VHH binders against o13800. Designs and how they scored, part 26

Target 1, 230 residues: o13800
Amino acid sequence: MNQVTQFSGNSANLMLYWILKSYYSRFDRIMWIDTLGTFNPAALPLPCLEKTMLVRSFDAQGLKDAVDELESNLKSSEDQAYALCIDSFSNPIGLLMAQGNISFAHAFMMTLGRKCRILTRKFRLAVYLSTSLVYIKQLHLSKPALGNSWPFCLDHSYILEDQQHNKCLVHCNQSRKDLLGCSQLFLLLKGSFTHEYLTIDFYNGTPVSVSSKLHVSPSLYHSSTLNSPS
Below, E stands for the ipSAE of ESMFold2; O stands for the ipSAE of OpenDDE; V2 stands for 0.75 times the mean of E and O plus 0.25 times the DockQ between their complexes.

## First folded at step 16 (VHH; framework vhh_sonelokimab_d1)

Design p1 (at its last fold request DockQ between E and O 0.85; V2 from the best seeds 0.74)
Fold by OpenDDE, look of step 16:
Structure p1 (fold): chain B 230 residues (1-230), chain A 123 residues (1-123)
Amino acid sequence: as target 1 above (230 residues)
Amino acid sequence: DVQLVESGGGLVQPGGSLRLSCAASGFTFSSYAVGWFRQAPGKEREFIGAITSRGNTEFYAVSEWGRFTISRDNSKNTLYLQMNSLRPEDTAVYYCAARYGSRLMYYEDYDYWGQGTLVTVSS
């Protein structure tokens, strides 16, 4: 039986917080779209929060509205650097799928993903998305909950796994590489799971390797050749 | 005539709660995003939160997250602001506003405004 992995305080969520915590100074504005009701202000420093707008989106249309809002802001302030975090992208889309609107959900996902990508090219915008994974227990295989087409809309995708084999997917549009901040990400993962740390190496803004210790099992979803210490 | 009328303001002790209402009339309320702003004496008007016309998206100043909740009832043409864990620094005139469009965080983009209701948080 296939299971969808989605929980609060997961590795992907922590990664989003870490990214902002580490690089919020590079952004003039931050939009955090919370689709799960799990946003934790305490995870971010006050200077970061001061430039953050929190959005609660309750469905796919709501998510679209939020992104449209971002677009409007970007158009009005083209010189400002923005960060968009969506935690999670998969939740509202998955709801559509669960309702039987699979084709629409897929189209919606692709459209919105493409929109985000376009915005990152037009404006000083970094986009970070978290998604759930579907775990196929019989095959010990995980795949994005939204399907394998989703990564094609994004620049990078990372799968994070804890010791309990809970997996989350983080997607990034990083066409504005200057907004990322560094060539190496060091994640200290703690919370509802027992991770130690995850290291992602970047070359010229492109991830080239992933390393971890103990209870962290990272992988680059879009390219198996880039890493995978289990 | 377009009207937005705030109510529910008053004196409350620190740590207390208050629920503000904004009754709208004279326009198609359900077609507008609506939001709350506040202005303390000597300070600029600041964004609290907004909600889209359909109510499926809410926007918040992160500083107010967890304490303030915005909601709307289109059947009653009413916007609400639930304020919990109130602090003295929350003392301000609270305004409801309506916007036909985006950029809900910016007060200058709103089309209609209420007269405001005073909230005083004091021991």
Scores: ipSAE 0.807, ipTM 0.934, lowest interface PAE 0.4, mean pLDDT 79
Fold by ESMFold2, look of step 16:
Parts: C-alpha cells; sequence; structure tokens
Structure p1 (fold): chain B 230 residues (1-230), chain A 123 residues (1-123)
C-alpha cells in the first residue's frame, strides 16, 4: 500500500492478477490499465470485477489519460483505498521511443512515474505495474526495461524467472524496505499463479514471518539499474 | 444549440445484438470525451463506457467489457455502442453524453446529454 511496485518478465501480468485476487478486499476501487489488449476478467473474482474500471489504451497518451482520471477520482474520495494495475507500462513507452524522439519519450515516462509516486504518498493508493525484461548479452542475464532513470520512480522491483515444471521465481532486485534479495516461488496452475508458502507480503512490501513460510533465497544475479545501460 | 440524439434502440430477444448511435451537433464534438450510460426503472444512472476525444483511450465498467464496445467517428460527429449477447438485465434507457476534460465515469460531471433510447431485452 502507498507504494509503486514493478514486476518485470513474461509472466508479470499473472502477478497483477494474483495481487488483485489476494488483496481486492483491501481496496474500495481498482483501475486496470490494459495496454496490450489481453485483460482476462475470468482471472478475477466477481466482487473484484465489480469495483474495477478497465482502461484500454492505444498509446502512451492513454497512460496519461488513465492516471489523470485516477487523480481526479482520488481528489474526490480521499478516504477510499485504490489500486492501480498497469499491464504493461513498458509497451506504450517503448512504442513512443521507437517513434524517434527518445528525449521526449524519456521525459514523458519520468513525468508519469513521478506522478504515480506522488499520488501513492498523497492518497491511499497502491500502484502495481508490469514491464518487460531486456537481455544483456555481455552479462548473460536480463534486466528490467526502461533504462537507468526509471528505477527512481519505484519502491519495489521484482524480476520474474520462468522455470521448468510450471514454476516462476519472483526475485526482488530493488526495495525501499527490507525485501532486497528476497524471493517468492509461484506455481503455474490452470493459467494462474499459486503458492505453497507466502514469503513476501506484496501488499505491505515486507517479508512474511519465518514461522509461517519456507524462505527461498535466489541464486540469481542481483543488479543495480541506476548506472547500467538498459 | 447543442444536441445529442440516440438511435438504434428497440425490442431484442435474449442473445441478440444492437448497435446504438449518438449524433452530435452544436458543439465541437472532436474536443469532447463521450460516454454511454444506462438507467433501468427505479435504478440510478449507470456508467457503461467512455472514449476520449481523440479515441486513443477507452474506459469500461468491467462487467460490460467483452459484450459492449464503444467507438467514435469524429468526421461524422457520431458515438457508437455495439451491444452483443444481450440479456434481460440490459433492459434500460441508454443515454449518450459529452464531457470536456477528465473524470468520465460519473454522470454528474457530464456537460451535455441526449434524451435516451429504450432498449428492451425480452422473449
Amino acid sequence: as target 1 above (230 residues)
Amino acid sequence: DVQLVESGGGLVQPGGSLRLSCAASGFTFSSYAVGWFRQAPGKEREFIGAITSRGNTEFYAVSEWGRFTISRDNSKNTLYLQMNSLRPEDTAVYYCAARYGSRLMYYEDYDYWGQGTLVTVSS
């Protein structure tokens, strides 16, 4: 809550559904921004859907339109708890960059990210967003997209690694709290994430008690994106 | 003389489809966001969906997504609502509306309204 959280990887949208499935009762209203045309309402319980507004966006301006709508709603209902899910954030930004004016696209991205961060501090708002990974051949690993400045807009960042036997390891590579290096294992069952033990409280952004979990540390590379090329 | 005129309503059997149109005049249609609302007897006016002035962003109440699609043609000053797989619960008066600015899901904030078109879904 009151945080901007990123999930990066091919299965990142499944984390967004899992977040809402797990925590929708804690929110009064939900906005889902679908930039890929892939929103699946069957993945969410009916009570969750009843408080959800779907935004379909065709470009980066659509992200801004949706955040402007959210800001207006927050100002009118300051006691209500909101969740914003963006699937994906990186796709429309990447398309804007590909149009050739990279400086404009970068400024647009940072302005929007700072706006989201400010809103989470001013209002009862949780922001969860998905981004793609980019592969860095010289390092033989993948990093979140959007370059070195983007992480300044985030409170937590997780990299998703799809594994054999329908498993996905979610590894924290950046945290404002004590989550750096923590991991959560998910199993893919019937197209949805499930877990045997919860090791991370994704609502509060904190580790879960050791007595109620098996904590699995990843062997994966921990990276700083602050000064590395994207 | 601002006018929004809905058309395309009527009696339809369950499972059927309708395409509603809303013709706009008397204002700069392409500068306004536009939306569809409905009101069943004895109920409050309910948001269905809206589309921004340029058409780049669509907003939907999720319960209607997949069955209903909103679109606009700025060259014809017309807003559309395609409704598929209609159910008796969709019976209502359907209204189009225009809004300058953001905050599109609340009927109280819209500037211009049509008089509505009745859609009845019954055997």
Scores: ipSAE 0.701, ipTM 0.867, lowest interface PAE 0.9, mean pLDDT 86
ESMFold2 (binder alone), look of step 16: mean pLDDT 80; pTM 0.815
ESMFold2, fold request of step 17: ipSAE 0.631, 0.564, 0.517; ipTM 0.842, 0.818, 0.804
ESMFold2 (binder alone), fold request of step 17: mean pLDDT 80, 80, 80; pTM 0.822, 0.823, 0.820
OpenDDE, fold request of step 17: ipSAE 0.771, 0.774, 0.780; ipTM 0.919, 0.918, 0.925

Design p2 (at its last look DockQ between E and O 0.70; V2 from the best seeds 0.73)
Fold by ESMFold2, look of step 16:
Structure p2 (fold): chain B 230 residues (1-230), chain A 123 residues (1-123)
Amino acid sequence: as target 1 above (230 residues)
Amino acid sequence: DVQLVESGGGLVQPGGSLRLSCAASGFTFSSYAVGWFRQAPGKEREFIGAITSRGNTEFYAVSEYGRFTISRDNSKNTLYLQMNSLRPEDTAVYYCAARYGSRLMYYEDYDYWGQGTLVTVSS
């Protein structure tokens, strides 16, 4: 919550659906920006869809139009909690860059990213967005798209690695909290992510630790009001 | 002398399709966002969807399977709503409306309204 989180990779949209399936009850309203025409309402529970506004954006200006609409709604209802999901952020920005005016496209991207960051600090807003990976031949590795300045707009960044046997490893490569180097393993079942053990709290942007789970046992939970060591 | 005139309403069977049109005159259509609302008897006017003045961004109240599609043609000053897989609960008077600026989901903020076209979904 109150954070901008990026998921990079071909399965990043599945992570956005997992986020909403996991946390929709914590939000009063949801905006989904679909820049690829791939939004699948069957991937979400009906109660989630009932609080979701779908935005279909056809260019980079459409991303700004959607964020402006969100801002107007936030200003009108400051007590409400919102989630913004963008699938994908990189595609319309990449198309704008391909039109040849890289300086304009970069400024547009950074202005929009800063606005999203400002909104998450000013209002009860969580932003989750997807981007592509780019392979860097000289380094023999893949990294998130949009260049070296874009990460300054993010609180957390995760790289998704699709693996054999219907697995996907989600690795944190940037965090303003204690998530750097943390990973979450997902299983792909019937087109959806599931997990055996949750290692990352994607709502709060914090690790899930074994010691904190052991401290919340039935006996310790029953005595938690006393706040006594035992 | 602003006019918004809806057309294309009528009686349709459940599961059927209908395409609504809204012809605009008397204002600079291409400067306004435009939207569709509906009102069933005894209920408040309900947001369906909107499209920005340039046509680059569409907003929808999400429903099962994305059954409705909004579009506009600024050269014809016309707004469209394609409705598929219609259900009895879609029975309502459908209105087009025009809005200058942001905040497109609230009917109170719209500047101009059509008279409405009735859509009835029943066997």
Scores: ipSAE 0.716, ipTM 0.869, lowest interface PAE 0.8, mean pLDDT 86
Fold by OpenDDE, look of step 16:
Structure p2 (fold): chain B 230 residues (1-230), chain A 123 residues (1-123)
Amino acid sequence: as target 1 above (230 residues)
Amino acid sequence: DVQLVESGGGLVQPGGSLRLSCAASGFTFSSYAVGWFRQAPGKEREFIGAITSRGNTEFYAVSEYGRFTISRDNSKNTLYLQMNSLRPEDTAVYYCAARYGSRLMYYEDYDYWGQGTLVTVSS
């Protein structure tokens, strides 16, 4: 439970939904920080929603304020198990970068990441952070937002990337690397010594569902058969 | 004297919209988080949402998310609650509250309260 986990990728938010849908019973309280304005209550069961507080954070300071709120709650209810989902962690930081505050953004990222980790060690708290991907037009590829330094702030990380980056294996029914136009995407997500297979279903290029299987294997990369397009 | 005065309540049909306002005075409004609660007859007071002093963070009960939006205008010392797609179960007295601190979801921690405004959703 006491764990900070990062999910990076275009469909990382679906992983957050999957986590809560699957494990919400483990938590007494849930905080979902929505930095993108895309939270979908319909993706979660009612019993999960009943114990969830939604936070909209509009910038990095807002994100910090939200985490501070969580900390205050944790301090007042140390016996309760909390889940924190941040969708996405990278967005407000990216905004800072876009404003030219790159050094500050990096510092903020490291500081807040560390704070989350500390909180998970001190309290009954699980933290799940999503990170978006940045598309590089010139290279026709996507990379995780905030770079490769981000995962070092966390106890555990899942990375949703193409095979070219050697961070996960991506299979698409249409052999698409941009995730667009696929009816189904199969991801082998990089973890530590474990890896997770994530199957994302798309409708008209939009992710609509996710399924996951956890595997323990010394080999991170292997192929699996995709289901027929829906 | 500290005052929070709610307004905008009334009768509305299901599916309708209503915008509540809370006018604050007697304290530094911009330094406080402010929020909305409601209490239906025979029910406990429940958290709807809150917004931080800077206005760049909003907290919501998930059940109200998408229908209710909280905003504030510090220049006018006013808190707003936009309520859309109202339902009969939204019928309640709606309270504005101010908090100097965190734990915004818990009504016990708020420092100042308004007298409330009644919202009735009925066909």
Scores: ipSAE 0.765, ipTM 0.918, lowest interface PAE 0.5, mean pLDDT 78
ESMFold2 (binder alone), look of step 16: mean pLDDT 80; pTM 0.824

Design p3 (at its last fold request DockQ between E and O 0.86; V2 from the best seeds 0.76)
Fold by OpenDDE, fold request of step 17:
Structure p3 (fold): chain B 230 residues (1-230), chain A 123 residues (1-123)
Amino acid sequence: as target 1 above (230 residues)
Amino acid sequence: DVQLVESGGGLVQPGGSLRLSCAASGFTFSSYAVGWFRQAPGKEREFIGAITSRGNTEFYAVSEYGRFTISRDNSKNTLYLQMNSLRPEDTAVYYCAARYGSRLMFYEDYDYWGQGTLVTVSS
């Protein structure tokens, strides 16, 4: 079976920090779900931390519980803008897969992914997901920990980093083979966050080469409505 | 009757550590999320952290993350708070609470409360 791996200094992880450092002022509340135990508060400014709740989730069910908690908070505070960071989304699910519960893992991915997506459509919520990697023994290559069900549970917006540290937009219609050799993947749900006058769109679809880590320049535009599903 | 009894409070020097315990009785402890709050004199009660009924998820105020760790032992009906690197600002009465539901950050939603234990951090 393929091994799920996570390493320190993950580019997707760095992206999460970058996003919060850049946009924390746009959120009233932030939930950071740490599935790896590697959250680094020193990487974020104090004003960001002051509005952040840190969650440790130790398994897939725990991750679900955390998201359920977020949902309850959102329902009680619909006027507030929220950010959800999950570092990583795939890690707990990958653990299930490693235990042989592959079908359940996939189902869980779909359910939880869809839930996150739905929440972004119902509430002022941005959702940012990092991923783990899976090592494919037969190919001696790694790829982001995504299953075949991803195209059906998310809005098909992915940013990956290849072995040459090129940042590329990945679409749902691309082959799984295209993910082979990629070292990082950041999941972006289109329309994850809308404010009365602000929409975050930090990727224009053009690949960018980076020297050492994934870097994305944010684009900000005014929007009065939630983005429509693609 | 429902009881939550905190213990382990006391005087500690800055930089010191302390472990609080909360013994629960009179209800099905394992069915409840439980959490820690604190209240300093003249200040509002503030959330420290909480742990789900199964113990597979922990919630923290980020300001306390890394210094404070929450854990539970359902077999002993006990909630714990490990506090490290204590600061004078941590001086407060610490409360354990139980919640049968979500919104674990909001003290208003908790069902049961302990009487609290005083923690004083001073040189």
Scores: ipSAE 0.766, ipTM 0.912, lowest interface PAE 0.4, mean pLDDT 81
Fold by ESMFold2, look of step 16:
Structure p3 (fold): chain B 230 residues (1-230), chain A 123 residues (1-123)
Amino acid sequence: as target 1 above (230 residues)
Amino acid sequence: DVQLVESGGGLVQPGGSLRLSCAASGFTFSSYAVGWFRQAPGKEREFIGAITSRGNTEFYAVSEYGRFTISRDNSKNTLYLQMNSLRPEDTAVYYCAARYGSRLMFYEDYDYWGQGTLVTVSS
């Protein structure tokens, strides 16, 4: 709550669905910004859908328009708890950068990220967003997209690593609170994430229990396309 | 004078489709966001969806997502609502509305309204 949380990787949108499935009763309103046209309402319970507004954004400016709509609603209903999910944040920004005006795209991205961060501080708002991973050749590792300045807009960043046997490790790579190095194992069962035991409270951004995985591990930075060095 | 005129309502079988149109005049249509609302007897006016002035962002009540699609054509000063897989619960008077600026989910904030068109979904 009152935080901006990023999930990066191939399964990042499944975390957004898992978050809403797990916590929708704690929110009065939900806004889902779909920048890929892939929103799947069958992934969420009907009571969750009934408090969800779907926003389809067609470009980076449309993403800003959606956030401006949220801000206007927050100002008129400050007692309400909101969740904002953005799937994906990186796609419209990446398209804007591909047009060759990288300086403008970067400024646009940072302005929008700062807006989201400010809104979580001013209002009862949790922001959950997805981004892609990029492979960094000289480090032989994958890291979240959008460059070195983007993390200043985030309270938590998690990297998702798909593993064998329908497992997905969710590793905290960045936290402005006490989550750096924490991890959580999820299982993919019947098209949905589940877990054996939680070690992270993704709503409050706090540890649930003591875990030996409360620190950053370099092995948790893998992209699904990363070739492992021998 | 500002006018919003809905058309395309009528009687439709369950499972059928209907396309509503809303012709706008008397204001700069391309500067306004536009939305669709509906009101069944005895109920409050219900948000269906909205689309920004440039058409780049669409807003939907999720219960209608996938069945209903909002669109606009600024060259014709017209907005549309495509309704598919209609159910008896969709029976209502459908209204188009125009809003300058943000805050598109609440009918109280809209500046201009059409008179409505009745949609009846019945065997």
Scores: ipSAE 0.719, ipTM 0.878, lowest interface PAE 0.8, mean pLDDT 85
ESMFold2 (binder alone), look of step 16: mean pLDDT 81; pTM 0.823
OpenDDE, look of step 16: ipSAE 0.752; ipTM 0.906
ESMFold2, fold request of step 17: ipSAE 0.606, 0.687, 0.636; ipTM 0.836, 0.862, 0.847
ESMFold2 (binder alone), fold request of step 17: mean pLDDT 82, 82, 82; pTM 0.839, 0.840, 0.841
OpenDDE, fold request of step 17: ipSAE 0.742, 0.744; ipTM 0.907, 0.909

Design p4 (at its last look DockQ between E and O 0.74; V2 from the best seeds 0.75)
Fold by ESMFold2, look of step 16:
Structure p4 (fold): chain B 230 residues (1-230), chain A 123 residues (1-123)
Amino acid sequence: as target 1 above (230 residues)
Amino acid sequence: DVQLVESGGGLVQPGGSLRLSCAASGFTFSSYAVGWFRQAPGKEREFIGAITSRGNTEFYAVSEYGRFTISRDNSKNTLYLQMNSLRPEDTAVYYCAARYGSRLLYYEDYDYWGQGTLVTVSS
């Protein structure tokens, strides 16, 4: 809540659906900005959809128009909790850059990102957005798109790494709080992420404590499993 | 005089399709966002969707997404709503409306309204 959170990778949209499936009851209103026309309402529960406004934005100005609409609604209902999901933020910015005026595109991106961050501080708003990864040959690694200035607009950033056996590791590479280096493992089941246990509280932007993950006595766990005669 | 005139309503069987039109006159249509609302008997007026003046951004109530598509043709001063896979629950009077500026989700904020066209979905 009150944070801007980025997910980067091929499966980043599945993370946005998982966020909403997990936390929609904590929000009064949801705006989903779809920049590629790929929104799938079947991925969300009906109660979540009933509080969701879908915005289809096909250029960078349309993305700004959607955020302006959100700001107007936030000002009129300051006691409500909102979620903003943007899938994908990097696509319309990348198209603007491809038009040749990279300096203008960069300024546009940074102005919009700073506005989102200001809105999360001023109102009860959580922002979750997706971006692409880019491969850097000289370093033999992938990093989030949009260049070196973009991370200044983010509170948390996660890189999604696809793994074998339909697994995806979500690794925090940037955190305003205590999440740097934390990871969450997801399994892909029927086109959706699922988890065995939660290691990251993506709503609060905090690690999940070890004691809250289990309901078990530490002495029973150690003594019973190690010293059973049967 | 400002006018918005809906047309294309009527009786249709469940599973069928209709295309509603809204013809605008008396104002600069291309400078306004435009939207569709509906009102069933005994219910509040419900947002369906809106499209910005340039047509680059579309807003939808998600319960209608995939079945309904909003579009506009600024050369004809006309707004459209394509409705597919119609259900009896879609029976309502459908209204078009025009809004200068932002805040497109609430009927109270729209500047100009049409008279409505009745859509009845029944076997």
Scores: ipSAE 0.702, ipTM 0.869, lowest interface PAE 0.9, mean pLDDT 86
Fold by OpenDDE, look of step 16:
Structure p4 (fold): chain B 230 residues (1-230), chain A 123 residues (1-123)
Amino acid sequence: as target 1 above (230 residues)
Amino acid sequence: DVQLVESGGGLVQPGGSLRLSCAASGFTFSSYAVGWFRQAPGKEREFIGAITSRGNTEFYAVSEYGRFTISRDNSKNTLYLQMNSLRPEDTAVYYCAARYGSRLLYYEDYDYWGQGTLVTVSS
C-alpha cells in the first residue's frame, strides 16, 4: 500500500481509475487531484466516490497545497488508509516550465515527489501519479514529460503510450504481476469521452503494452516495442 | 466584527441554476480558505466545496463535482457558488464558512460561519 507509482501516457488516467476501482476497499479515504479538469466520476463506483475528495489544482502551488491538505488529514487520522491520485502530476509542472522556470519546476517536482514518498513511509498512504509523455523525434522515443530524474522519486513507474506508433506501450521498472495477476487485462471505464476500454498486455509478468479503444479486442499487440528507460 | 453573509438563495426548478454569494467582512478574507456547506432538514451539515486563500486550489465533494463550482474574488471579499443542474435533493440551507489553515473538509475546523441562505429545488 505504501507506494508511489507513476503512470505516463495519455491513458494514464485510465490506469488511475482502474486502480481505484479495483482497490478502493483498501482505503478509508481517497484524494483525487485533478489538474486537467477531466475527472470522470462515472468511472468509479459509488462506494469509492463516497470516500473520495476531489481536488482541482490550477498550478504547481495549488498542487502543493492539495498535498499539504492531505498531509494534514493524514496527521489527524493516522490509523486510516489513504490513496492519493494526481491526474496529472506533469501538467502543473509543465506550466512552470513553459513559463521559463525550468530549474524551479524541476526542483519542485523532486521535492514534491520526495514528500510523497516520505508520506507513504510515515502513513498508510498509496500515491498514484499520472504524467504525460514527450516524444523525442530525433530518437523516435517517448519519455516521461517530467524528465529522466523523475522515476528516481518513485517506487514504480510506467510509460503507457508511444505517440509515434499510435499505441500505448508500457515500460515498467518493476513487475506488477502481483498487482494485476494476469497476462492480459481488459478494463471497461464508463463515461470516458474518448477511451472506454484499456487493454494491458503482460509478458512474463511484466506489462508491455496498453491499448485504449472504444471496443474490447482480445488480440494481443505482438508488435509492441518498449520505450527506452528514462 | 467578523461577518459572512450569504445571498442568492431561493426557489428554483429541477435542472435549473443558481449562483450563491458570500460577502465577508471583519477579517482578512484573502488569508482564509473559504468553503460552502449545506444542511437539509433533519440531516447533518455536509461539505460541498472549499477554495484556498489564493484561489488556485479547490476542494469538492465528489457528488457535486461538475455541477457546482466554487470561486472567489478577493478584491471583493466574496465567495461564490455556481450551482447547475440542480436537483430536489439539493434543497438545503447553504452556509459559507472561512478557515485559517488546512483540513477544509470538516465543518468543525472552520473559524467563521454565515447564517445561511435557503435553496429550494422543486417543480
Scores: ipSAE 0.797, ipTM 0.924, lowest interface PAE 0.4, mean pLDDT 79
ESMFold2 (binder alone), look of step 16: mean pLDDT 82; pTM 0.841

Design p5 (at its last look DockQ between E and O 0.69; V2 from the best seeds 0.62)
Fold by OpenDDE, look of step 16:
Structure p5 (fold): chain B 230 residues (1-230), chain A 123 residues (1-123)
Amino acid sequence: as target 1 above (230 residues)
Amino acid sequence: DVQLVESGGGLVQPGGSLRLSCAASGFTFSSYAVGWFRQAPGKEREFIGAITSRGNTEFYAVSEYGRFTISRDNSKNTLYLQMNSLRPEDTAVYYCAARYGSRPTFYEDYDYWGQGTLVTVSS
């Protein structure tokens, strides 16, 4: 359970890393909860890493414990600005569902999501979450891995949508609608912080770089480009 | 009497690996979060990693993540630190610590401490 896997460099990871690279100076402390074992310290500058608490959570209860630890830190240092990154939020809860406790998993998700939301209102805290989408073959629809309740807990959501020829698009929305061709979500609990929006470049379906644009609208549509290998 | 006894330290070449153990006695090990610290000569004690009482959450110093792995066996009242890809700068006395409760901290406010074990990384 405690083995660290290689950095996957998936879209959600790149977005989280971009956020920290871009905004780490705004935070006094950063907590990164790694549920996948793919955290890559080399992807972040040293000054960012120096203020980062790295947590590895293996299940839903572990995730809760990590967030509880954050809460304790927030309470002890109310004047400090915090960032929380969870990569991914859905993984531990999904595992719980796979064990057959679906109702409990749903309740757990909502409780933890609500807790994160509350913390962003009470403290100087920004929360950044990644999650997966589940494709429903019979319906030809994709939905958030843990259901359609996420929008109630979010300020913003970025949807990574796979289009024809491995070209992915990034959407920012708060809709509960089912999605087509999407594989990942990047969820923002913005708190008191301002953010830019992202453009992701892909090669053969794999993200290879992240760029940013100034946020000018609550609804965003971005297209990715296919890069050649270097 | 409460005891934390570190073992496994020694001399290792750069790039080598060591596995440290911390044997706990005199208290309910499974009710404590446990962790590792180190102190190099002339440096302050620094946090390496810790694990919750249940073992399903780990905390790490980011600089050591990927090289160092913490684990525990509650049936043996033992905490482990697997250290890979060791570097000269990893030379230090390594300490085991225990904190009552399910969650560890990154700070040195633990209830119990071991005497430490020396790890020397040198060519």
Scores: ipSAE 0.671, ipTM 0.875, lowest interface PAE 0.5, mean pLDDT 78
Fold by ESMFold2, look of step 16:
Structure p5 (fold): chain B 230 residues (1-230), chain A 123 residues (1-123)
Amino acid sequence: as target 1 above (230 residues)
Amino acid sequence: DVQLVESGGGLVQPGGSLRLSCAASGFTFSSYAVGWFRQAPGKEREFIGAITSRGNTEFYAVSEYGRFTISRDNSKNTLYLQMNSLRPEDTAVYYCAARYGSRPTFYEDYDYWGQGTLVTVSS
């Protein structure tokens, strides 16, 4: 609660469903901003849906309008706990950047990200958002989209690596309270921290379970030296 | 005079569909966010969905999202609600509402309200 958390990768939106499925009882209200048209209400329990407002945004301005409505609601409901989920944050911002006015798009993105972080400090608000990964051939690595300035708006950033059998590994990319890799995420999900990596299991795209093991420190993508316990 | 007039209500069988319309007059429709609410007998009026003045962002109570779709046509000054897979519990009076500015709200803080149209889902 009171933090901005990013998940990046192919399965990032499933993490948002996992968090809500696991923790919706901690929140009085939930706003889900769907910028991709992919929101799946079947992935969430009915009691969670009953406190959720869905926002379908068609552009970056719509994303800002939704956050402004959230701000108004927070000011009117000081004692209520809110969750904001944005799936995805990177799509509408990326389209704005692609229009060629990069400085305007960056300013828009940073203003919106700063607003989200300020709101989590002033109110009982948790923000979870998804972004894509971009692969950089010259560097032989994948990194979260939106460039090098964006992480300054985040408290936590996790990268999801897809695995076989509908599982993903969660790597901590950034955490301002990261003591043991994914420990802050584990505290969010289970209330304890002792682990470097988490594996999250999805049954037909529906989050089911979390397990953890200590792990060697792999390269993020396309490493020939990556090892895992079986 | 400001008017919001709902139409398209009526009797429909379970599993059926209806398209509600809300015709607006007497104000600059494109300057208002608009939304749909409903009130079943003996219950409080509840939010269904809303759409920004430009139509670029839609808001839904999620329990209705998979079955109900909101849209607007600013050239016709009309708000629509497409209702699919109707159930007996959808029986209610359906109201449209308009709120000045681009941003709707989930609450009844709207400037203008229609008189409502009755939807009855029964076989």
Scores: ipSAE 0.538, ipTM 0.814, lowest interface PAE 1.6, mean pLDDT 80
ESMFold2 (binder alone), look of step 16: mean pLDDT 87; pTM 0.883

